# VHH binders against Gamma-interferon-responsive lysosomal thiol protein (GILT): the designs that were tried, part 2

Target 1, 207 residues: Gamma-interferon-responsive lysosomal thiol protein (GILT), of Arabidopsis thaliana (Mouse-ear cress) (q9sv73)
Amino acid sequence: GKSGKVKLNLYYESLCPGCQEFIVDDLGKIFDYDLYTITDLKLFPFGNAELSDNLTVTCQHGEEECKLNALEACALRTWPDQKSQYSFIRCVESDTKGWESCVKNSGREKAINDCYNGDLSRKLILGYATKTKNLKPPHEYVPWVTLNGKPLDDSVQSTDDLVAQICNAYKGKTTLPKVCNSSASMSKSPERKWKLQVSYANKATNY
Short names: E, the ipSAE of ESMFold2; O, the ipSAE of OpenDDE; V2, 0.75 times the mean of E and O plus 0.25 times the DockQ between their complexes.

## First folded at step 1 (VHH)

Design b9 (framework vhh_7b2m_4)
Fold by ESMFold2-Fast, scan of step 1:
Structure b9 (fold): chain B 207 residues (1-207), chain A 118 residues (1-118)
Amino acid sequence: as target 1 above (207 residues)
Amino acid sequence: EVQLVESGGGLVQAGGSLRLSCAASGFTFSSYAVGWYRQAPGKQRVVVASITSGGSTKYSNSVKGRFTISRDNAKNTVYLQMNSLKPEDTAVYYCAAQYEWSSTYDYWGQGTQVTVSS
């Protein structure tokens, strides 16, 4: 058939520490070490937010999280390619207080601002709400990762575990990235364990 | 393999000019911001100039008006044109590439020596 790329979906919220670590470090390894050649990355910035019957969005970490989720939704609409999408989102998640510098340096400031300040951002967030709330099984925490529609096993807690799972899930006909031929060893230290900083659904936070 | 290779350093008289080049390979260079740093003996490495993927430039006050940073994405190369060189510009010059929106530099070159004699 098609490329046979591993469909890597990340359901997240912008102010969750585990989500920030996963995006910056774990996904960073995927893009830095050519694993992106076999990976189709989709990002869903909604996470544990709640949608009322009147379609009011309430974010787990407060209004600032809703704003950054909307900004990132606009970035995903602005760039069609996963490298550009990931690049911008990595910037914001690396320093959420400095997000304005990411917009200023994006080369797409007007498009992002027009989306963010207009009705489009809300429509995008409601779409991510629908995708996130329709997860079967329902997510229990964020970051919530699925490979080819299946949640990651609870044993997957590090970048090397994630890399191994992606390599093992790939069923396409193209040559595997070199990292798949050797046990993926963490090239930088310290070890990253994003699951230690997850945000659980239905848990109140004071942010 | 990811590489940044600096070239164009050397010995020059005060008031002279040099053009440094930083050639990149092994990554999508056009998506990265690039900075030039320098380090004199016994001192910390400091930023000299930077250029974003979109072409926006910034300069340290010590080189503003004398140095010009530019990039050629088709050649995966960044240049630093250094004019009106002073003995104080003597240092090892490093090229650094930052995934444009990372908080830290992801890749560093090995450095190229610039010596300005009076």
Scores: ipSAE 0.000, ipTM 0.110, lowest interface PAE 17.3, mean pLDDT 82

Design c1 (framework vhh_5c3l_4)
Fold by ESMFold2-Fast, scan of step 1:
Structure c1 (fold): chain B 207 residues (1-207), chain A 120 residues (1-120)
Amino acid sequence: as target 1 above (207 residues)
Amino acid sequence: QVQLQESGGGLVQPGGSLRLSCAASGFTFSSYAMSWVRQAPGKGLEVVSDISGSGDSTTYADSVKGRFTISRDNAKNTLYLQMNSLKPEDTAVYYCAKDYWEGDSYFDYRGPGTQVTVSS
């Protein structure tokens, strides 16, 4: 509520390459720099998964994706702060085959494992299923990003564009982050457009 | 356990160059922003440069902009600082730091440092 922070929601699935790139590279600019001071990040690990009438979850990239989505849901439950949450999610998404080392080095191995191996992980995933399926408008692909509850404008095609939108959307009283004034230093590449390998809803995986 | 170890410091004349290296272990290096931080004699800590996990975003302190270049080799878990046109004012202990923000804290982890002395 009253903070005026920009609400940045990411709806994703753990084995989508575009989701991995967005989390590691684009969100990295929020948490690696002072933009996190004006941003309220929420992560929703469900993506294009499907829920049957008997509440069985089927993930677009198979069982391993369901397992990693559940692991990440447990991590989000385990940490009270967005910096720790993002740090763990970034670790897993940077090397999904190395996820066990992220858990072992987290300082929360027991809490994450207790959640993952117990009934809580299923409850968390069903919650993320509900939140994802209730999107209006419905998501068409992942990563699906909303800013203050609205899908990103079609003009947002790069990390610099996302940073600019967050800076412009901020209505709080905190000093505006330095990154909001230095867009030229954010990228030295002339190729600024996102080349994200998105996963479309209702499509079979190609990976 | 997070481990960071710097190397490449030394004595150099004004106008000279040095390349610092930082070997990282115990964490997924490519997932974290890294910084070079220095402390000159009688002064506080100064962040001289930051680099994102991917390497796509960099920042520099005004005091070093145009002279220093930060880079990383994620395949080798190594952070670099190329220092050109060195000045006596650059004399400091240089620290490699992992940018992990905790509350109001900055630099959750840093190495033991490497001394850079710029003198004739």
Scores: ipSAE 0.000, ipTM 0.102, lowest interface PAE 16.8, mean pLDDT 81

Design c10 (framework vhh_5c3l_4)
Fold by ESMFold2-Fast, scan of step 1:
Structure c10 (fold): chain B 207 residues (1-207), chain A 121 residues (1-121)
Amino acid sequence: as target 1 above (207 residues)
Amino acid sequence: QVQLQESGGGLVQPGGSLRLSCAASGFTFSSYAMSWVRQAPGKGLEVVSDISGSGGSTTYADSVKGRFTISRDNAKNTLYLQMNSLKPEDTAVYYCARHYKSWGTYPFDYRGPGTQVTVSS
């Protein structure tokens, strides 16, 4: 926290189509435009999952989502830097059925598999459950984004709006990326709503 | 007033193809993720495919992956399901459904009346 970087937290679930699009396309701007120099990105793979009193996790898109959330939690533990973390998560979210290729090509296959198949993955997911469920205000949908602990302004309707909010929130002393100058002059577009709502899993198919 | 209306269902032989459409009105279509949901005779609801508001992200049930393709035309407020290599097991009423804003027991807030798909010789 000493750098004045904008704390960008994404609360998501791996099989939500809106989350996949946000991660692959919108978050790509953080790295494609060098915004990572002013941004501290954190990813929380739990989303709309529920935690029972006996600590059983039930994911919105069923057990496949729980497994993929756990895989991504293990990946986030494996890399200490946000660029490597994001690169892996983007790979998985670009083709969730092809996730095994992302693991094989990661250069960290053993570390990820050891975490995923062991007790660590459950401990990581319970940590993400705690962080997600303790949100104030509570999240209402996914993807759920906070800047410096506050939910995104309702005026944020596009990637360009998100970039502008990050640029405006930065209080550090480094030179702003060039995109910040362009984004500050852009109009906000309330016509295009990007806050996508949640998808549906096996629970309702048994009615 | 939100409205969803499916069309394109019918009788088709095994191995055949059908394209379903869903006309949406009364809301900003591009702002909502959408799904195709089906109900076979004597069975519960099954989500067969989901698509994000922009169309950039899609998911499929394992039972239809490689055979069905979901798409949308946001300029026409229309959702599509291209169904190829149809099987008797695909016989069901197919519903267009809109995702809703917050976690609850059912994440769909609106659903169309459905269109019947029958795969039989």
Scores: ipSAE 0.000, ipTM 0.192, lowest interface PAE 14.6, mean pLDDT 81

Design c11 (framework vhh_5c3l_4; at its last look DockQ between E and O 0.02; V2 from the best seeds 0.00; counts 0 for: pae E 13.3 > 2, placed apart)
Fold by ESMFold2-Fast, scan of step 1:
Structure c11 (fold): chain B 207 residues (1-207), chain A 121 residues (1-121)
Amino acid sequence: as target 1 above (207 residues)
Amino acid sequence: QVQLQESGGGLVQPGGSLRLSCAASGFTFSKYAMSWVRQAPGKGLEVVSDISSSGGYTTYADSVKGRFTISRDNAKNTLYLQMNSLKPEDTAVYYCAALRYSTSWQSYDYRGPGTQVTVSS
């Protein structure tokens, strides 16, 4: 395509500690390292929520997670640019109980509140439900990360592993960030990750 | 071989405290989110608390918030649950669970055999 940017999609839920860690610590380094210049980040705040036949949403961590997912969906609608979207989401996910401060300091309090208190937030969440449920292969856990449409083997990869995979996946014409020329450009062995998953598949019982 | 082994359960009076431990082996513990889940007699599984792989992020069920503290020691491959101000409603078998790189209520990679906690006079 025109930009050649790496498509990085994150499917998550707002009160999942693993999702908070991934968003704040791992994604934060992408913006810190200037990798956002070669990365197209998309965030999907629905995660493991269930959608009933009558379109009732039930969230893994209860009603407060559904509310915070809706708030974050409204924030993603409010800002068209990934840097502003990520900055707000990072604020909320760094301290989920302090989310009101993030809204107050956002400079978009009215727009976010109008979206959240109106019908738009529900429409946005149903859109994220559809996008999450249409994943092929289906997600099995969160955070669920896809790189150029393919799931990462290990969604709890270190920042260095994520950086390396983005650097290696980039096929565009923009000059690579300097971090791509360091040890961070090396990926972890796929075989190592698969061995851990195979061990669990042989022993674990899923719901 | 993945192994999770809970310990520290027992009988305590209401208002008492217990500390549960979970020893992990057979996987890279420091790369997995971990959870404490419980099952009271005649009830389904309830997620009590989750902790991220680094230990920097935690969550708690409303039923235990302010009373329980989850923590981990990645150097010792051990997960902990400090339980304070115990109530009869906390009576359950407590399981530690390795999450598939993150929290999921439907998809635990592995769960230990459990340890019984009984809160009664």
Scores: ipSAE 0.480, ipTM 0.732, lowest interface PAE 1.7, mean pLDDT 83
Fold by ESMFold2, look of step 2:
Structure c11 (fold): chain B 207 residues (1-207), chain A 121 residues (1-121)
Amino acid sequence: as target 1 above (207 residues)
Amino acid sequence: QVQLQESGGGLVQPGGSLRLSCAASGFTFSKYAMSWVRQAPGKGLEVVSDISSSGGYTTYADSVKGRFTISRDNAKNTLYLQMNSLKPEDTAVYYCAALRYSTSWQSYDYRGPGTQVTVSS
């Protein structure tokens, strides 16, 4: 992306309810603020999956999650631009059982199907596995969000908090979206708790 | 004063059905994602199913897909698990659990005491 854009990385898995809510609802609201013009969004489908020594992938929410992660990896390969990538992935994440309709209506059905049904999807997933496993610090749950390489801290409790951090981090020459300094937005939107449901990297053992 | 209380467990024959309920109080139920988690004898915890705070997104463990259905009624502060075609390996204590947002991978924010499900002839 262009010099100065804020790097926003989402590490996720396709069947985590928190990931679905973030992608469909919360990330969509961030894009409604026109923040994609100053943001370099990257999506990393792998999440809490495990690689065996034989490079067999086991997904936290079963084989269907592995399949949808691979489908979404294929979408990231198929479209060169982040807006088109997000649009497709939002379609799948809004109704994961209806993913075939998303493919049919995408305008790139053959390319996606060839990737998904062939060997390329596995190669892409292993690449995302490497990037996810190399996180420093390691992710503790999904959705895992980094801003310019750093995980969001616990003080980020709302979409407005994230928006403020993106706006403040931007170093480029493009005019900031109006939301970055709108007093009316602050008047409408008091600090709110983040609406997320996370899936932990390890199952809980204490109650 | 947070309380989660499971009910609806019991003894059933293989192939039978049960419906679990979880009554929630002491927190804003509609703001929390919910899970059913089970522990079979001598085993660790397994997340059986998750549902988003709105109810719009659900997931299932492979072992229960097609047989179990999670649902919630935010007006009644109640979580449900419909369990059909029960098998002996479904025998476990079933816990209702709530997640909001946490950096901990080792715990849910709230959980109930559990209800026993036993599938045996």
Scores: ipSAE 0.000, ipTM 0.245, lowest interface PAE 13.3, mean pLDDT 80
Fold by OpenDDE, look of step 2:
Structure c11 (fold): chain B 207 residues (1-207), chain A 121 residues (1-121)
Amino acid sequence: as target 1 above (207 residues)
Amino acid sequence: QVQLQESGGGLVQPGGSLRLSCAASGFTFSKYAMSWVRQAPGKGLEVVSDISSSGGYTTYADSVKGRFTISRDNAKNTLYLQMNSLKPEDTAVYYCAALRYSTSWQSYDYRGPGTQVTVSS
């Protein structure tokens, strides 16, 4: 079950360089370090898109973003487990122009295509729109990460910081992953400042 | 049989340049994201740079940004790493690695034997 796990939510959009980097390079460590055992990861593909009164969605990076967000929404619907969801989304975000290969090799091509080409993808996107709009406080940029419903502190600027925050936030009864008991990360990489590559929300957005 | 073979490594002075190549065979190269990873003595494996299957997306470690350039030629099944302005801290064994759909960025599907890069005066 998910009881006691740290709730980690990622609010993002496709074609956002910072989102791509975070998803491809950073988020994977949730699985590499076995943090998935203590983390409930949820992804929200909508980001800085705007929802009009007539329920038209306008994406920050254009129509292609909207399509990819919808595709990823369908993936999230297709797989119930966070690992499979992430695997697919990582594939897409690693090469957005090659997303078709991700679908073909997914083993769930029909389900994804049916969702994407039907009305379900739109419904899903509207759902993510609502969830993103209801954030408190509103997101200021993407990727926007919340831990147990709260946005990350400004002090969290790297994957290692995030790992530390997840470890510290966990109050469950299961055994902590070994990375939580170590002062060093399992994999060495230069620190990155996530905010350098973020896409900022429009000031006119009242989310 | 799947093969990845790095070349182009060697000894170079600080400020110098090297161009690494990785020849791939035995798998559909164009369907794999590729990475250069390195391991310095006494240090863990570090991702240097990665490139998507089509080449449309690239990433770099902060330590090499502006100095290194990753590229690929899918027609030649070859991955490249242009390394400029080399520093002593760039000294490491450099590996070519292939990744398709793994959730682990450190768990590559294939990896070459590596090529030694030494930056020293």
Scores: ipSAE 0.005, ipTM 0.227, lowest interface PAE 12.1, mean pLDDT 88
ESMFold2 (binder alone), look of step 2: mean pLDDT 84; pTM 0.851

Design c2 (framework vhh_5c3l_4)
Fold by ESMFold2-Fast, scan of step 1:
Structure c2 (fold): chain B 207 residues (1-207), chain A 120 residues (1-120)
Amino acid sequence: as target 1 above (207 residues)
Amino acid sequence: QVQLQESGGGLVQPGGSLRLSCAASGFTFSDYAMSWVRQAPGKGLEVVSDISSSGGSTTYADSVKGRFTISRDNAKNTLYLQMNSLKPEDTAVYYCAAEEYYSDWGLDYRGPGTQVTVSS
């Protein structure tokens, strides 16, 4: 029936280059073009990390990735609105070595630090682990994107970018953003830059 | 303490209806998107329906679309699931969960669930 906004879920890890480019460039179009009016964005910072039997988290890009995943999980807890969440995550992912500046300029430094330094950050990450591991079909690489619970069509046959796929998935009653009816959603159809830098499950990143 | 408590489950015949409720406390309910998820015997968790923090946006799994309706009352901190035209395949434990913070799912901040059994 009458679906509302398109549910866009991104399963990612903070130090994957493909995830960084997807977040900064592709997700940026959603907020830059007012596509957020028809999109509910959810971010899952866990990616290809693994849990041991005693629930120790091992991140694909090492301990710094675990730390940034936890920081971003705390940011997602701190802001209830997707625009503020995305703004912070974009800041960190645009320059992961400058993350402290993003926290300082966030207006929520105490809340983020209290979460990060306390027990909450671990609980948040374990929840993201559960959601990521319960994906059906299982993710094969990150960034892993689902629209309304279905993996994003990134096949050779699909020339549609993220914007076009969101526009096509929307079945609600509000007017579509102008980008959905413009050549901008189709005229480019370039190779997706982030696809050149994905991190495969159970593989070390070598680019 | 964050708490979610489901109610309204039971035994119902195929074609029947049930309305589930989830009472939320210990957090600002109106700040969170909420979901209903279910787990059938021997199967994994399936997200059935989602609702935005304001109630303005909803989604449904294909298996329940047209039969189930999610709604919320932010003044009462309560989430609802109206289930119509129930099928044996809908037999499961139904849980409510905070969706914007999916990290809360499976931890101390999820409900204990309510059993729905569809059988003659």
Scores: ipSAE 0.000, ipTM 0.133, lowest interface PAE 12.1, mean pLDDT 80

Design c3 (framework vhh_5c3l_4)
Fold by ESMFold2-Fast, scan of step 1:
Structure c3 (fold): chain B 207 residues (1-207), chain A 122 residues (1-122)
Amino acid sequence: as target 1 above (207 residues)
Amino acid sequence: QVQLQESGGGLVQPGGSLRLSCAASGFTFSNYAMSWVRQAPGKGLEVVSDISYSGGSTTYADSVKGRFTISRDNAKNTLYLQMNSLKPEDTAVYYCATDLDWEYYDSEFDYRGPGTQVTVSS
């Protein structure tokens, strides 16, 4: 591709509340608006998990998080396009206890289940572990977002701020999305402080 | 080490059919999504079709929907493109493509084959 699109990477874990809100609300508005036309989204479901010496994965929020991370990894491999990938991940992250309904309604139940129940899901998670652990600079918490390989500005607190950062990072020659030309706030409410709901890499989380 | 080799191109009349094949080696074919990409004379690259690692998910460019079918045989490490109702506008070099770092850039392909020429002409 020669789209010139902004490369938006999200490093996350499925049961982190800040990750759920970022995925459902902040990324959701990007796809609800025309911003997806200039954005290449990649999702990395591993977050703050740990690897033992024998490559056993221990997730920050326990075994259920490991299972959902693996399910989401399989979904990301199943769909070739970011809109379908995001749609499924949004479904799961909107109601993590209702994930089976998301799989049933996905139109890809067999492919997802074959991946999840086979060896591929573990290989995918180990790949995400490698990608997440190789971040330069290392992530400090999740959700951890990079634009064109660089961490998001620490001032980003709302969808408006994320939109502005993506619009400013776009250097392509196609027409900018209409949302990029707005100087008005998208919300009259105070900025959402999603950073307060993040999961820190050096903090244990109770079961 | 990664090798992709297309075959099956040729000259065909409008309304005709062709089946393209791509033989893959040097990587675990069954673990990666595959794409068919084409380049017509004097034009840029167009992604024609994509298929997931299992074959359970496919996409098509609007220009080929209803006429082309992508498929794969993971036991034979082979990707296929069945092209029906061919039009002069389908004249292009067709490339088999994959991205082994699919986690980073789905708009770019790390690997492409040398291509196979499809010419649709009377």
Scores: ipSAE 0.006, ipTM 0.253, lowest interface PAE 9.7, mean pLDDT 81

Design c4 (framework vhh_5c3l_4; at its last look DockQ between E and O 0.01; V2 from the best seeds 0.00; counts 0 for: pae E 15.2 > 2, grease 24.6 > 24.2, placed apart)
Fold by ESMFold2-Fast, scan of step 1:
Structure c4 (fold): chain B 207 residues (1-207), chain A 120 residues (1-120)
Amino acid sequence: as target 1 above (207 residues)
Amino acid sequence: QVQLQESGGGLVQPGGSLRLSCAASGFTFDDYAMSWVRQAPGKGLEVVSDISGSGGYTTYADSVKGRFTISRDNAKNTLYLQMNSLKPEDTAVYYCARGEYLDEWSYDYRGPGTQVTVSS
């Protein structure tokens, strides 16, 4: 394709604390750095959920997670642009108990509620189930990140590492964000390692 | 060597409260999500609560929502579980665990456990 933008896919589940922290803090910095100009972000709210032979979805963190995954799937359907999608998902993931305020303040309350309360939300979740379960290689934990269809190397553990990978993977002709041409702003605190905060898939229990 | 040591368990009446603590050493504590998991007599492991490395994000099993609160003090390398409105069904050995989720066969790091008994 003509854009050369980096395809950044995030496979996650809404009540995973590591997923929340990654979405709000790590992806937030990518948007703060204007890396969204060279990145096509796609979010897949299913994570470690299981699908039975009868198409019943069981979420790792219970029914509340299934409901929030469905809400977020509806939001992703509601907005075609990644900035609006991310803004809404960030709102919900910043305070999952306050999600109703995110819907009320979204400007798209009716569209989201119509999707969520109708047949569409289940169809969207089954689509995300298919996309997540068909990953090659299979995901082992969440948050699970792929760049241009390939899972991140185990050495990519921080926001700075992810930023560098996105900058290096960009093949388009537009001007790179300034962060690609300089060291990320050095923090006095130790660099955060989101890769150590993952939730593993479990086939043996009913959490 | 990674070390996790729970404390604060004991015998309590139904409706009572306990606060569990877990002292962590041998790793950069704030780099890791932490969990409280429990095992009731004759049952498998149940994940009770998870907390992100920053402490900003938490999750709870449906069985404990509204009653238990997970928190952490990264300056003291300590994880906490405040347990309110305790029920006989909460009787279990409670384990502090590094990371999110452990299964019954996991070799992941967890403490030796602390017994919580809720009985009259």
Scores: ipSAE 0.218, ipTM 0.638, lowest interface PAE 4.8, mean pLDDT 85
Fold by OpenDDE, look of step 2:
Structure c4 (fold): chain B 207 residues (1-207), chain A 120 residues (1-120)
Amino acid sequence: as target 1 above (207 residues)
Amino acid sequence: QVQLQESGGGLVQPGGSLRLSCAASGFTFDDYAMSWVRQAPGKGLEVVSDISGSGGYTTYADSVKGRFTISRDNAKNTLYLQMNSLKPEDTAVYYCARGEYLDEWSYDYRGPGTQVTVSS
């Protein structure tokens, strides 16, 4: 990761309701609260997909998921900065049926399309497959979030909780965002603030 | 037995000021973010402002930035909203809510509300 920043990784898949909610409603706060200044955000679009011995990918929500994952993989390659990456992925996950408009309005249409329509998207997905499969411990569901290589505790169930964890984890020397100067958590309620929709890594799950 | 009760609403002329209060009970007040939300006639609920448990972090809707100030007294279990330079479009029922108001899932309790009317 970037020097001194907290490593925040999101392992997810498209068409996963919980993933969509997290990306659209929660992850944006990394930028809204200026946490991006202390956070190295990385996104991994593969999730609960299966990789066969012949390197065929089967996605939990079907072929459309695989396509969207590949599209987002291309976006992640196209933009070097996490804000641009997130903005595009947020666009797609906000309206998965309207992803073409996201590409068209991205300003990088050719680059994304060349990647997506070529062999590169497949290679990228295989890379994300490997990264997802090598998680320790293995992910149990998506969205799966790790902070500095460790999965979030089950007690982290809101944006505020996540903010607190990021702030507490930061050991760098740059100025903390304003939000980090507040209490450890805006809300210490044990009640989950997220909709708690996850897709389990179980083969029997056709969610 | 979580309870929230707003007060301080009323009728005021444009450019005037009001200070809303919210009395909280039944929970550890400073462990929770608090929010002010409002509902104007014919409109849905919108967030006005929220504040962290310690009071160290605040947010405001663009429409009220520079005019409204959210604060809290944790020793008194009270949330405040100072409203200055009031406009007719600020007319609404104002609610205090426990939690950060990002959407309907962000808070779990809300008071009965207090009416604020800005009119000449």
Scores: ipSAE 0.000, ipTM 0.234, lowest interface PAE 13.9, mean pLDDT 89
Fold by ESMFold2, look of step 2:
Structure c4 (fold): chain B 207 residues (1-207), chain A 120 residues (1-120)
Amino acid sequence: as target 1 above (207 residues)
Amino acid sequence: QVQLQESGGGLVQPGGSLRLSCAASGFTFDDYAMSWVRQAPGKGLEVVSDISGSGGYTTYADSVKGRFTISRDNAKNTLYLQMNSLKPEDTAVYYCARGEYLDEWSYDYRGPGTQVTVSS
């Protein structure tokens, strides 16, 4: 059956500073607040990359971004659950220059390397390209976040705002997590507005 | 102390069914992916099936797809494997194993196993 969970989709690219900040500092709160009980989190690594007629991928922050996007796509294929997927991707996004340690410490190094060095990583990235390019409306920048297919309202500027939007969007029958109550929400966490450095579509011109 | 205890193995005819259970304690069960792994005589460990912490994602070895079903009850801290249409090739010790976040995924956190024998 249908879970009734809110679909939280993040469309991103691995070397965008705003994507890194969102993934590392904000997205993990879904698990800390037990929001995973009402949220289906999905990650779409592609971002502002371009796909040529010959299916060559050009990434906004260079070939290393293409590599890391592909490795993260392989991680999304390798682990079956949101928390495991997020844990790996958070490791990489916390220090992208140290990504090799994340792979080695994952317990899935062979699977990730086989995916990347074989045909699978390319197939995965082309799939994420299709999903990203089919966004309606088209994304204007990354990180691009949708709730049930709709871009976040302009008013969402903090993790608390995002939590409120998820709580309000949930239409299933499961008891709402404690954080969804206005009097109990965020009592232990100070509210902080996002200072995300977004990357705009079509801004990655040749130097 | 992490503790995993399998049960439900036994002797069954080809085509029969068994349901394995694994009782878990000593950790927040819902936070971890769980696996069933098996070891046939003279062979190494084979991952049979994985399930996410929430239960929303599952994977299966090709050899068991369509016949085995992994599930979990997070309220009871219990992992299950429903095994249908059993074949002699399914004869093995079956282990319940915990996945690890941010550490190497390994099967060092596993129970003592339960024997499944398909014959006659």
Scores: ipSAE 0.000, ipTM 0.130, lowest interface PAE 15.2, mean pLDDT 81
ESMFold2 (binder alone), look of step 2: mean pLDDT 85; pTM 0.864

